# Ledger of designs, part 11: VH-VL binders against Probable carboxypeptidase X1 (CPXM1)

Target 1, 162 residues: Probable carboxypeptidase X1 (CPXM1), of Homo sapiens (Human) (q96sm3r113to274)
Amino acid sequence: TGCPPLGLESLRVSDSRLEASSSQSFGLGPHRGRLNIQSGLEDGDLYDGAWCAEEQDADPWFQVDAGHPTRFSGVITQGRNSVWRYDWVTSYKVQFSNDSRTWWGSRNHSSGMDAVFPANSDPETPVLNLLPEPQVARFIRLLPQTWLQGGAPCLRAEILAC
Key: E = the ipSAE of ESMFold2; O = the ipSAE of OpenDDE; V2 = 0.75 times the mean of E and O plus 0.25 times the DockQ between their complexes.

## First folded at step 13 (VH-VL; framework fv_nivolumab)

Design m2 (at its last look DockQ between E and O 0.64; V2 from the best seeds 0.00; counts 0 for: pae E 8.3 > 2)
Fold by ESMFold2, look of step 13:
Structure m2 (fold): chain C 162 residues (1-162), chain A 118 residues (1-118), chain B 107 residues (1-107)
Amino acid sequence: as target 1 above (162 residues)
Amino acid sequence: QVQLVESGGGVVQPGRSLRLDCKASGFTFSRYAMHWVRQAPGKGLEWVAVIWYDGSNKYYADSVKGRFTISRDNSKNTLFLQMNSLRAEDTAVYYCAKVGYSGYFDYWGQGTLVTVSS
Amino acid sequence: EIVLTQSPATLSLSPGERATLSCRASQSVRSYLAWYQQKPGQAPRLLIYDASNRATGIPARFSGSGSGTDFTLTISSLEPEDFAVYYCQQRSNWPFTFGQGTKVEIK
């Protein structure tokens, strides 16, 4: 347990390996869902500091393609960094796949139900969640379940994997 | 329902100061950045300034930089524009504006007229 | 700063006609462009965001297209309430800038 970052923050995972169910705009797309990504401070910044799903998206998800079978062990999330407003996901589930078609969830050991991970309560503080049991897969999805009341499902993330 | 109401406009001589207020309601003011946009009589729109939700960052158009100060009081749901060293070219209707979920100005006040004239 | 140039300055058309308004940016704004409508004595009203998306409550006769530097607002069949001034606005770079406006007036 305690695997290193997969590389969302460091850009080792390229934008082409990030996908989402929806985005509010291109500047809030999955390529912006990288831990510690920032909105600009002066002229020239086209991009905001998070991925945000559309408000009407009933089943939002953020997906990372590791490119090969990978042992996923944990997830770190942040809220939205923005001059526009703040938003954050307050809980999420995690799913895995080898082919991006068939998905299975991270499960609570005791109940056998899908695990629900507590997420963020402010825009910037990172929150670490270790998976109950590491999973070997190629794809990982974060599925926001709840978020700031009156807001939108927005996050930045890093994946821990070996 | 989002509502923005500007006040404080009037007639002022060049070189003097005015402060504009924008009272906000119908949303959690402290979660949103706020903007000022102005329009000279018979002319187009010009973005003036923005302030982050917590007041941490402020940006200004070059035409007002160093003379205008944007600020906010989140406890009173009020946005301010302090306008110093006013010039004739500052004559305009001043709108406060809020970005919506679109990322653009979904919400505007009715505007307040500032006239700078000798 | 990014200069937005709108053309024509004035469109004189009759109800039922198609209106085509152009906005050209001095450098690429990708798709980060909006269109607003403004009637005399009123604040602007958002019509189109991110080049092609209609804002809430905007009728289907309004559509936007374009990317990069060249953008178009189309009103497929003018209604009496559509005679107004239209502005484009970019958010790709600070400061936010507006075009100088196109007035759509009744012929």
Scores: ipSAE 0.009, ipTM 0.574, lowest interface PAE 8.3, mean pLDDT 88
Fold by OpenDDE, look of step 13:
Structure m2 (fold): chain C 162 residues (1-162), chain A 118 residues (1-118), chain B 107 residues (1-107)
Amino acid sequence: as target 1 above (162 residues)
Amino acid sequence: QVQLVESGGGVVQPGRSLRLDCKASGFTFSRYAMHWVRQAPGKGLEWVAVIWYDGSNKYYADSVKGRFTISRDNSKNTLFLQMNSLRAEDTAVYYCAKVGYSGYFDYWGQGTLVTVSS
Amino acid sequence: EIVLTQSPATLSLSPGERATLSCRASQSVRSYLAWYQQKPGQAPRLLIYDASNRATGIPARFSGSGSGTDFTLTISSLEPEDFAVYYCQQRSNWPFTFGQGTKVEIK
């Protein structure tokens, strides 16, 4: 009934199309913000299993470039898969753009305010949120609003688009 | 502030056992992997062992496999290192180390000296 | 295991001088390389992580560079408190390994 995955999990979306406001480390960069990605999968290398913004980042965001105008319909989020620690985002906002300069938010129909989506409560359970209204744009951002107390905003994600 | 306090070090004869404790405070202990790193007198650093935040996995250096056991009690904010069949080459200051967001050791204890001597 | 070789073994310099420390890996560790400082009688302190990022509270005079197998720690202008032993460490593969250390001593 909904749109298919854009391809974060399947690696259809290349690393170059993933960006973020900040990262805790190389191994926690936006290229690791892929749904169901696991820590340490590549030939014994120790990669972390999420994108994690810096703790002091006041306005963290995770960005996906669809490469062309695309209708986004939903978001799937997941916490951090890690050998080191657990973290997850508990809520986030969604923004869209056609030029990565001007952004508009996903709004709640009843209030007219930017929608705040509930996210995760554990590291591994995927949580799906459908957008109140599908949006056509090239870029989509996830903006963590709240996360595990005492931690950093970390997530893995998949975008639904058609 | 983060604090790690090792204890349990001392002088022991070869073949004997010793258990080290590391008491953690100033952070949510159960959220972080913990490591042991040792340093022989006048020598460099040697990684010993790691335990996952939830105790679900452990790794050891080859030099201590089968003899040392790393464990933790998250309810007590304590990391343990059970050392069996001790050898002279195990003589070292043993540090417990906390993993940071980056995956490196952002906090260390003061260390506890273990001397294995006949 | 991945062997890290540091050079030189000892670096004798005066305050105000530039210090350049090298760490070579037996195989690529990508960017998963850290530097630690250890003073006598103290535990090590994290200086640089992922090859080039300064840890919290580390002065700007410390910088790291490199990727793959060759890494460098630079202290642009040595302060008296910088004379210590420096270790590199990789977390690319188990087991984690340290270099043998470079001692920066006062000339």
Scores: ipSAE 0.036, ipTM 0.674, lowest interface PAE 3.5, mean pLDDT 93
ESMFold2 (binder alone), look of step 13: mean pLDDT 94; pTM 0.943

Design m4 (at its last look DockQ between E and O 0.70; V2 from the best seeds 0.00; counts 0 for: pae E 3.4 > 2)
Fold by ESMFold2, look of step 14:
Structure m4 (fold): chain C 162 residues (1-162), chain A 118 residues (1-118), chain B 107 residues (1-107)
Amino acid sequence: as target 1 above (162 residues)
Amino acid sequence: QVQLVESGGGVVQPGRSLRLDCKASGFTFSRYAMHWVRQAPGKGLEWVAVIWYDGSNKYYADSVKGRFTISRDNSKNTLFLQMNSLRAEDTAVYYCAKVGYSRYFDYWGQGTLVTVSS
Amino acid sequence: EIVLTQSPATLSLSPGERATLSCRASQSVSSYLAWYQQKPGQAPRLLIYDASNRATGIPARFSGSGSGTDFTLTISSLEPEDFAVYYCQQYSNWPFTFGQGTKVEIK
């Protein structure tokens, strides 16, 4: 099991390749949705430690543009790193696209429905999900399905790709 | 429905101590950082102290540093303010406040009055 | 510490008029600025967070703008329940501080 990280954590994937359906604030934007990113603690530090969609967002998604056709094989997620409040996504779906307009989902072949991946149960512990079937595409979306009651969908991520 | 109820206010002489309690309901208390904010009669608002959601760190306004201690008991959904060496300048209504998604205050209690006078 | 200066100190207007309240910070707070409303005998109520975002349940007639050091709260058409004291608050730097308030009163 050897597909390397695409580079969200390492910054090989630039901020301009990350997009989201919404953000609670700029300091919780998609550029903060990188595995192991940390909230700032000092005066004037404007950045928190995750991407968080707005609480009212009915269809949240986090999107990565790999820049070229890429074989996606897995996803690693964490919850929000913060001292102010904790939040995390508890399940998500995955979608792919070549043009960011037409999307197809990762499927659960046992049920015939879109695969739903178990995500996080605390702020820091990373959770790996291998895709049932690797997919070749340029774009990948994580679509939170469930998260902490009364909270917001928040995550940090890394993408595994060959 | 979020509720914050302060108690423990009263009239005390300078140099004495008081403890304020803030009881929370209608939300997961242990999830949020909490603040104390005060308002002298007929005056504006002054931030007093903050405690992080897990109690690991605390910050204080200079006017109370070394005299006041903020604390919390997440198992009892209660925030505390221990107020020592009280001065006339500490006379105020004391509010507890809950953070929203980050640093700002989205809900406030109705306050408890502390009067420090001889 | 960061000083927030609100102007005007009082604003005497009639229902239906537009109110514009100013808050100036002594140094940049980026967008970490909130607005609260307080009526006599009541606790403050959050109106605006992060300079421009309306809090849950706040009517659209309330709007915030600005960044850095200069911020405004606008009430597009005053209603009877809007006559109150308004405070700005920064949460960029320790200690967190409030402005002294702007009282909006019936002319």
Scores: ipSAE 0.280, ipTM 0.722, lowest interface PAE 3.4, mean pLDDT 91
Fold by OpenDDE, look of step 14:
Structure m4 (fold): chain C 162 residues (1-162), chain A 118 residues (1-118), chain B 107 residues (1-107)
Amino acid sequence: as target 1 above (162 residues)
Amino acid sequence: QVQLVESGGGVVQPGRSLRLDCKASGFTFSRYAMHWVRQAPGKGLEWVAVIWYDGSNKYYADSVKGRFTISRDNSKNTLFLQMNSLRAEDTAVYYCAKVGYSRYFDYWGQGTLVTVSS
Amino acid sequence: EIVLTQSPATLSLSPGERATLSCRASQSVSSYLAWYQQKPGQAPRLLIYDASNRATGIPARFSGSGSGTDFTLTISSLEPEDFAVYYCQQYSNWPFTFGQGTKVEIK
């Protein structure tokens, strides 16, 4: 058994602690990048379930501020929950920071290169990736590398931390 | 290149039925919700109906509820609008429209004219 | 339904001039507001979405601003091809609704 969730799904992590390089729309901002968050059409809320980067964003990222030094151990991702369209990230990198200015990547033990994590192949199935080595940092970023062809880099996520 | 091509328009008498087709190409049709929007001659735009990308749900403008049916065949990349009990006020150019990243319309067909006249 | 009121009904300007178009909503639509351009005999073309985001391929001279109930489309310097009818549309609430349009015509 790994570390518990940081609290994106449970809303323990407040919206103010979620940032992104860009957002495709107000309804697709980082505050919507929470695991298992759903479109709210049944409740009269037209928001979709995902963070989505802008199409022209060449280096998209989704950032979580843990608020204090935290030992990150894993990431869970989903695609977009929506009735309008489906999108998902197929791979991503992970970076860490203590000051949101200087970043270092999660690297493979064997190659020493930045690890590329496989992500989703459908909108709803959560995909867990454990970090090759747990990292202590305040900030963690998910950096989509590939996504559904013809789609957008959209994801919902949870962070595992001890 | 995204293309939407409407067909099926024509002149019909009040009370009659007509079916419009919209053939989509240049994108994965099954990934997107689709809409119908109409424009009476010399007038503005009026939203008519929407269907989810998987066809699981539909919504209609009050002006067409109970008379119009939106549907789709994803295997044929085609959107449909079955129009029953047509009225003179249904006279319009009918556009099929694709949703963008959000629920705005990023692409439109050239439209097909429906004229309801006695 | 949410009513969108555009003003002015007609805007007569010359090429090179600045065009300012207004769209007001009867209630807040947040930033769920799009602008479209339509030329005679053609389908509408998306210009702006989410109040201020320029659609792909749209020239930089087009810009959108506003939130809540008051929105503005600005064309910084009119080109000959910009003379057309412009519509705003809200997608905050069902049913989606359009403004009545503003015609930008050559002076």
Scores: ipSAE 0.559, ipTM 0.867, lowest interface PAE 0.8, mean pLDDT 95
ESMFold2, look of step 13: ipSAE 0.162; ipTM 0.687
ESMFold2 (binder alone), look of step 13: mean pLDDT 94; pTM 0.950
OpenDDE, look of step 13: ipSAE 0.392; ipTM 0.815
ESMFold2 (binder alone), look of step 14: mean pLDDT 94; pTM 0.950

Design m5 (from k2 with heavy chain S102H, light chain N53K; at its last look DockQ between E and O 0.62; V2 from the best seeds 0.00; counts 0 for: pae O 8.7 > 2)
Fold by ESMFold2, look of step 13:
Structure m5 (fold): chain C 162 residues (1-162), chain A 119 residues (1-119), chain B 107 residues (1-107)
Amino acid sequence: as target 1 above (162 residues)
Amino acid sequence: QVQLVESGGGVVQPGRSLRLDCKASGFTFSRYAMHWVRQAPGKGLEWVAVIWYDGSNKYYADSVKGRFTISRDNSKNTLFLQMNSLRAEDTAVYYCAKVGYHRGYFDYWGQGTLVTVSS
Amino acid sequence: EIVLTQSPATLSLSPGERATLSCRASQSVSSYLAWYQQKPGQAPRLLIYDASKRATGIPARFSGSGSGTDFTLTISSLEPEDFAVYYCQQYSNWPFTFGQGTKVEIK
């Protein structure tokens, strides 16, 4: 079973359904955390090439509201599209919620611990992670755990969901 | 700590060439776009050129297009500016500048190297 | 292509006074505006980025505000070491440009 894209890349998921713990600037806000989005050469403050959390953010997260109960099956991530530097998340955890208040994590059942997904090692190559077990929920969060040392967590994403 | 050290400035005649170097330390050079900014004696600041973190793209001020070439060697943490067909108006202190996390602003500057173009 | 116009050209104030420096852009730069301080014989020093964010190590008396076309650098209580030229810089569109500078002279 392979669920189709939820619609971050295609804009089927509107900007109002994307939230984050913090953003470096408006042009690095959650509305830019869409797979394959490209930084612009004009009005770059509105059209940078990823979501990037503030460097001081101790608990970064990127959240998608699917709008209704949805079967989440996977996540695709990229690093930041930028003309003068690069950043990427190297690992993340995933959480789910029905009300955006109470969250539960994707688990690695062999260890009994939260699953940690290997993410990116370059700015552009998409990395697919299938969830160990699909989860039915309305909200999904990506929680960067590691990223380039000395940088900030930056990502673009697509969610696989039915 | 971040350090940028320019070298290669000097006095040259119009029409001649110079190459400036900027050696970087204290940060991961290959993650950042690098810029050259110049300041003519007694004048304000003028942006000159930028090179992307991987060297793949370059942009120049109109005043230097076709005459100057920016380049970098990430294995040596060094930024370069090749200045050809120098004119009196190119006389300035040339600064190497590191872009901050966001694009475009300069969080660290070298102390500069003076280029004087005169007969 | 974006022209930054700073005013006033010179600001002559006593220690302890508030200094207000203006930078006007010829078209919107959103919040992508930085401020630099330059003392004689030295390289510029970043004070403010993204219109209002203070760079590391910059004293709290420096603050920035504005968005779009009109920006302000404020020094709440002028210290003797604040004698310098101040430049604004936009980075919203190519080519990146600087204002012509405001000289703050302290008595």
Scores: ipSAE 0.008, ipTM 0.557, lowest interface PAE 8.4, mean pLDDT 88
Fold by OpenDDE, look of step 13:
Structure m5 (fold): chain C 162 residues (1-162), chain A 119 residues (1-119), chain B 107 residues (1-107)
Amino acid sequence: as target 1 above (162 residues)
Amino acid sequence: QVQLVESGGGVVQPGRSLRLDCKASGFTFSRYAMHWVRQAPGKGLEWVAVIWYDGSNKYYADSVKGRFTISRDNSKNTLFLQMNSLRAEDTAVYYCAKVGYHRGYFDYWGQGTLVTVSS
Amino acid sequence: EIVLTQSPATLSLSPGERATLSCRASQSVSSYLAWYQQKPGQAPRLLIYDASKRATGIPARFSGSGSGTDFTLTISSLEPEDFAVYYCQQYSNWPFTFGQGTKVEIK
């Protein structure tokens, strides 16, 4: 039994609740990391559809503030919807926090290590990963670990929470 | 290293057609939008056309719309510009240009190929 | 279309001097502005993108600033190889457009 979407795609989660370690530009900022967001709102729009970390960012992360303690149960990711190029994250980790200062990871119960979640293999196909164990926290971060070779970590996402 | 090599330029009469090729190497061609930019002799730069990485969309400058067609073959790492109904004002060095990680700026250019349209 | 107006048309300076080039847009292009250098017989070379980001391999003496409608390219201390034509380009709206260029020539 999964939880419903938190509201990245539906815009229930406002832009101010989305943050990131870095962004290639404003147009590729965390506010663009919303599931199924398009490269533009109008025909001919040049804005791309994804959050993209800077290429030199050694520890990229995408953060969602749920606004209050929330039980997170899963993550959906997509690659970049782009008019210029395509990129996608191929794996990521997940971290949680109550104060945005102290973080703990989603761990694999079998190994005791932080879980590495397989992500995308193309720009558009959504990939769902359920957390090994639902976590109650205010903040959730997606931490890209690997991405398309020669590119940057770019993603669109939705969070499942209840 | 990234390389872009244009070819197909030459001298043609007005009303004739010409096709330019741009061979790309040193990067994953199919991942990037590609552009054509031209420069008339002794003049500035003029954007001509763009094609999406997957060929799904194309845009043209008004000056060439309806006469020029941009296309690509990702299996051959080649960009094309089919130029029909050529005019004297189309005389220029034509550059193929690769987009950067972000939108709209060109991080690599070819050496250019000269197209001369004259009677 | 968005018109980019560069000034001055020609800038005559000596090596070691500071060069300040302006690019004004007819409407806001946010930070979607690039600068290129072009030498005779060569293709343009990217210097700055997103108004202020220096391209890979570009010397630190080149810097870009501005947003909206007013942009500046600065060469802190001109080297002999810096005498060339410089173009600004916006990629905020179709069609993409270039400035008419500024020629930096040796005094």
Scores: ipSAE 0.013, ipTM 0.595, lowest interface PAE 8.7, mean pLDDT 92
ESMFold2 (binder alone), look of step 13: mean pLDDT 94; pTM 0.952

Design m6 (at its last look DockQ between E and O 0.47; V2 from the best seeds 0.00; counts 0 for: pae E 8.1 > 2)
Fold by ESMFold2, look of step 13:
Structure m6 (fold): chain C 162 residues (1-162), chain A 118 residues (1-118), chain B 107 residues (1-107)
Amino acid sequence: as target 1 above (162 residues)
Amino acid sequence: QVQLVESGGGVVQPGRSLRLDCKASGFTFSRYAMHWVRQAPGKGLEWVAIIWYDGSNKYYADSVKGRFTISRDNSKNTLFLQMNSLRAEDTAVYYCARVGYTGYFDYWGQGTLVTVSS
Amino acid sequence: EIVLTQSPATLSLSPGERATLSCRASQSVSSYLAWYQQKPGQAPRLLIYDASNRATGIPARFSGSGSGTDFTLTISSLEPEDFAVYYCQQRSKWPFTFGQGTKVEIK
């Protein structure tokens, strides 16, 4: 039965608990990687609606600190909400940690290798991926593997957790 | 290589209309919002309008709102600016532009001159 | 709307000299400021983005600094091709706005 949202969309997870490998700008930082966040003409402090890694980042990741051991069960992703252009991640892997130093991946039951989750194909449609096995950890990372050809790895996310 | 080519500029009298075209190549046009930016002779730059990648949202500078219409045809890789009720202060070189991955205008056309005079 | 004020309006210098161009915003733009170069009959060319990052292909003699309301473009040693008009532009708040320009002329 899936777990409820952790609280990226609702802001229950504060900005200080979000981290990323890189960001194209402050207005595309990890604090913008929240499901359904939107860019708007009158939002003077917030310019675009996604986290976007730098184009030269060879190993992009987006990280959420749940603050305590938490049972993660799924991930929802969207592409970039923007009046400028669109970008989206098309596949990603998921990793977990208790200390943000030692990581293990969500694994494909059939192969025993890290699972690769299909992600987005447009800017707005949310895509749900349930983890093959729920994992108990404090930290979760999304690691984009592929993204829109000629674009950048950009996403908004929500984490399902108990 | 990204290329933007404006056309349709010329001399017109106040109150008349003119349409500008911008043909794009070297990138997937339908993935990008497109902009018009203008520069009066000997003056600075002024952002004019934006249209979203699918044509769904359009925004205008207050100075042109209600008189100018931005549009696009993604099947022809072409951006348009319909300029109605032209005024002397609309005299400018008009550029089509695209934001690059930096978040700023990396890509500009060479511009087309619009002169509004009697 | 955020007003960008550039100074000086004109800077007359010789090749080899250091040029320092200023841009002041009417309210904080954080680091979301770019610099463009424009030569007569040409479109603007992006030089610096997000206050201090050189765009691809821009020579190391160009550097930018500043945050908040006060920004500087420095050309450490002017080359003949650097005599042009320079504009700052902010993307912190909608709409995009540009400064009025600083013309760098050969003395």
Scores: ipSAE 0.015, ipTM 0.587, lowest interface PAE 8.1, mean pLDDT 88
Fold by OpenDDE, look of step 13:
Structure m6 (fold): chain C 162 residues (1-162), chain A 118 residues (1-118), chain B 107 residues (1-107)
Amino acid sequence: as target 1 above (162 residues)
Amino acid sequence: QVQLVESGGGVVQPGRSLRLDCKASGFTFSRYAMHWVRQAPGKGLEWVAIIWYDGSNKYYADSVKGRFTISRDNSKNTLFLQMNSLRAEDTAVYYCARVGYTGYFDYWGQGTLVTVSS
Amino acid sequence: EIVLTQSPATLSLSPGERATLSCRASQSVSSYLAWYQQKPGQAPRLLIYDASNRATGIPARFSGSGSGTDFTLTISSLEPEDFAVYYCQQRSKWPFTFGQGTKVEIK
């Protein structure tokens, strides 16, 4: 009934189209924020299984460039896949842009305020949120608002768009 | 503040067993992988073993495989190293250390000395 | 296992001088290389992770560079408290391994 995946999981969206406000490390960069990505896929390869913002990042965000105006309809989030530890985002906001300079938020119809979406409660269970209203934009950002206490905001994601 | 406190070190004869404990505080222990690293007197660092945050996986250095067992009790915030069939070359200060977000060792204990001698 | 070779074994310098430490891997470790500092009678302390990122609380005079097999730790201007032993460590493959260490001593 909704739009298909944009292609984070399938790698249709290239790494160059993924950005973030900060990253804990190379192996926790935005290119690792792909739904169902696994830590240590290759023998001797210990890449991590999420994007993780720095713990001191006051305004963390994960950005996807669709490359052209696209109608976004939903977001799927997942926690960190890791051999070391567990982390996940518990809530986030969504913003859109056409030029990566001016941003507007996904808002609730009833309150008119920016919508806060519930996210994950474990590392592996994907959580789908449909946008209250589909938005046409080139860029979409996920802005973690809350996450597991004592940790860092970590997520894997897929975007629904058509 | 994060604290790691090793205990259980001492002097033992070759072939004997010894168990080391590492008590963690100041963080949610169950969220972090932990490891043991040892240092022979006047020598460099040698990785010994790592255990996953939930105990689901363990890795050992070849030098201790089959003799040492790493384990943990998350309800007690404690990491363990059971050392069997001890050898003279096992003489070292043994450190427990936490694996941070990045997979590197961001906090270490003060270490406990194990001396194996006849 | 991946062997890390550090050089020089000992580096004798005076306060205020620049220190350059090398770590060479027997095979590529990508950027999965860390540096630790150890002072006498103390546990090691994480300085640099992923080759070039300073750990929390580490002064700006410490910097790391390199990728693949060749890595460098630089201390731009040595402070008295910087005289210690420095170890590199890789987490690219199991087992994790350390270099044999470089001792930075006062001239």
Scores: ipSAE 0.378, ipTM 0.812, lowest interface PAE 1.3, mean pLDDT 94
ESMFold2 (binder alone), look of step 13: mean pLDDT 93; pTM 0.929

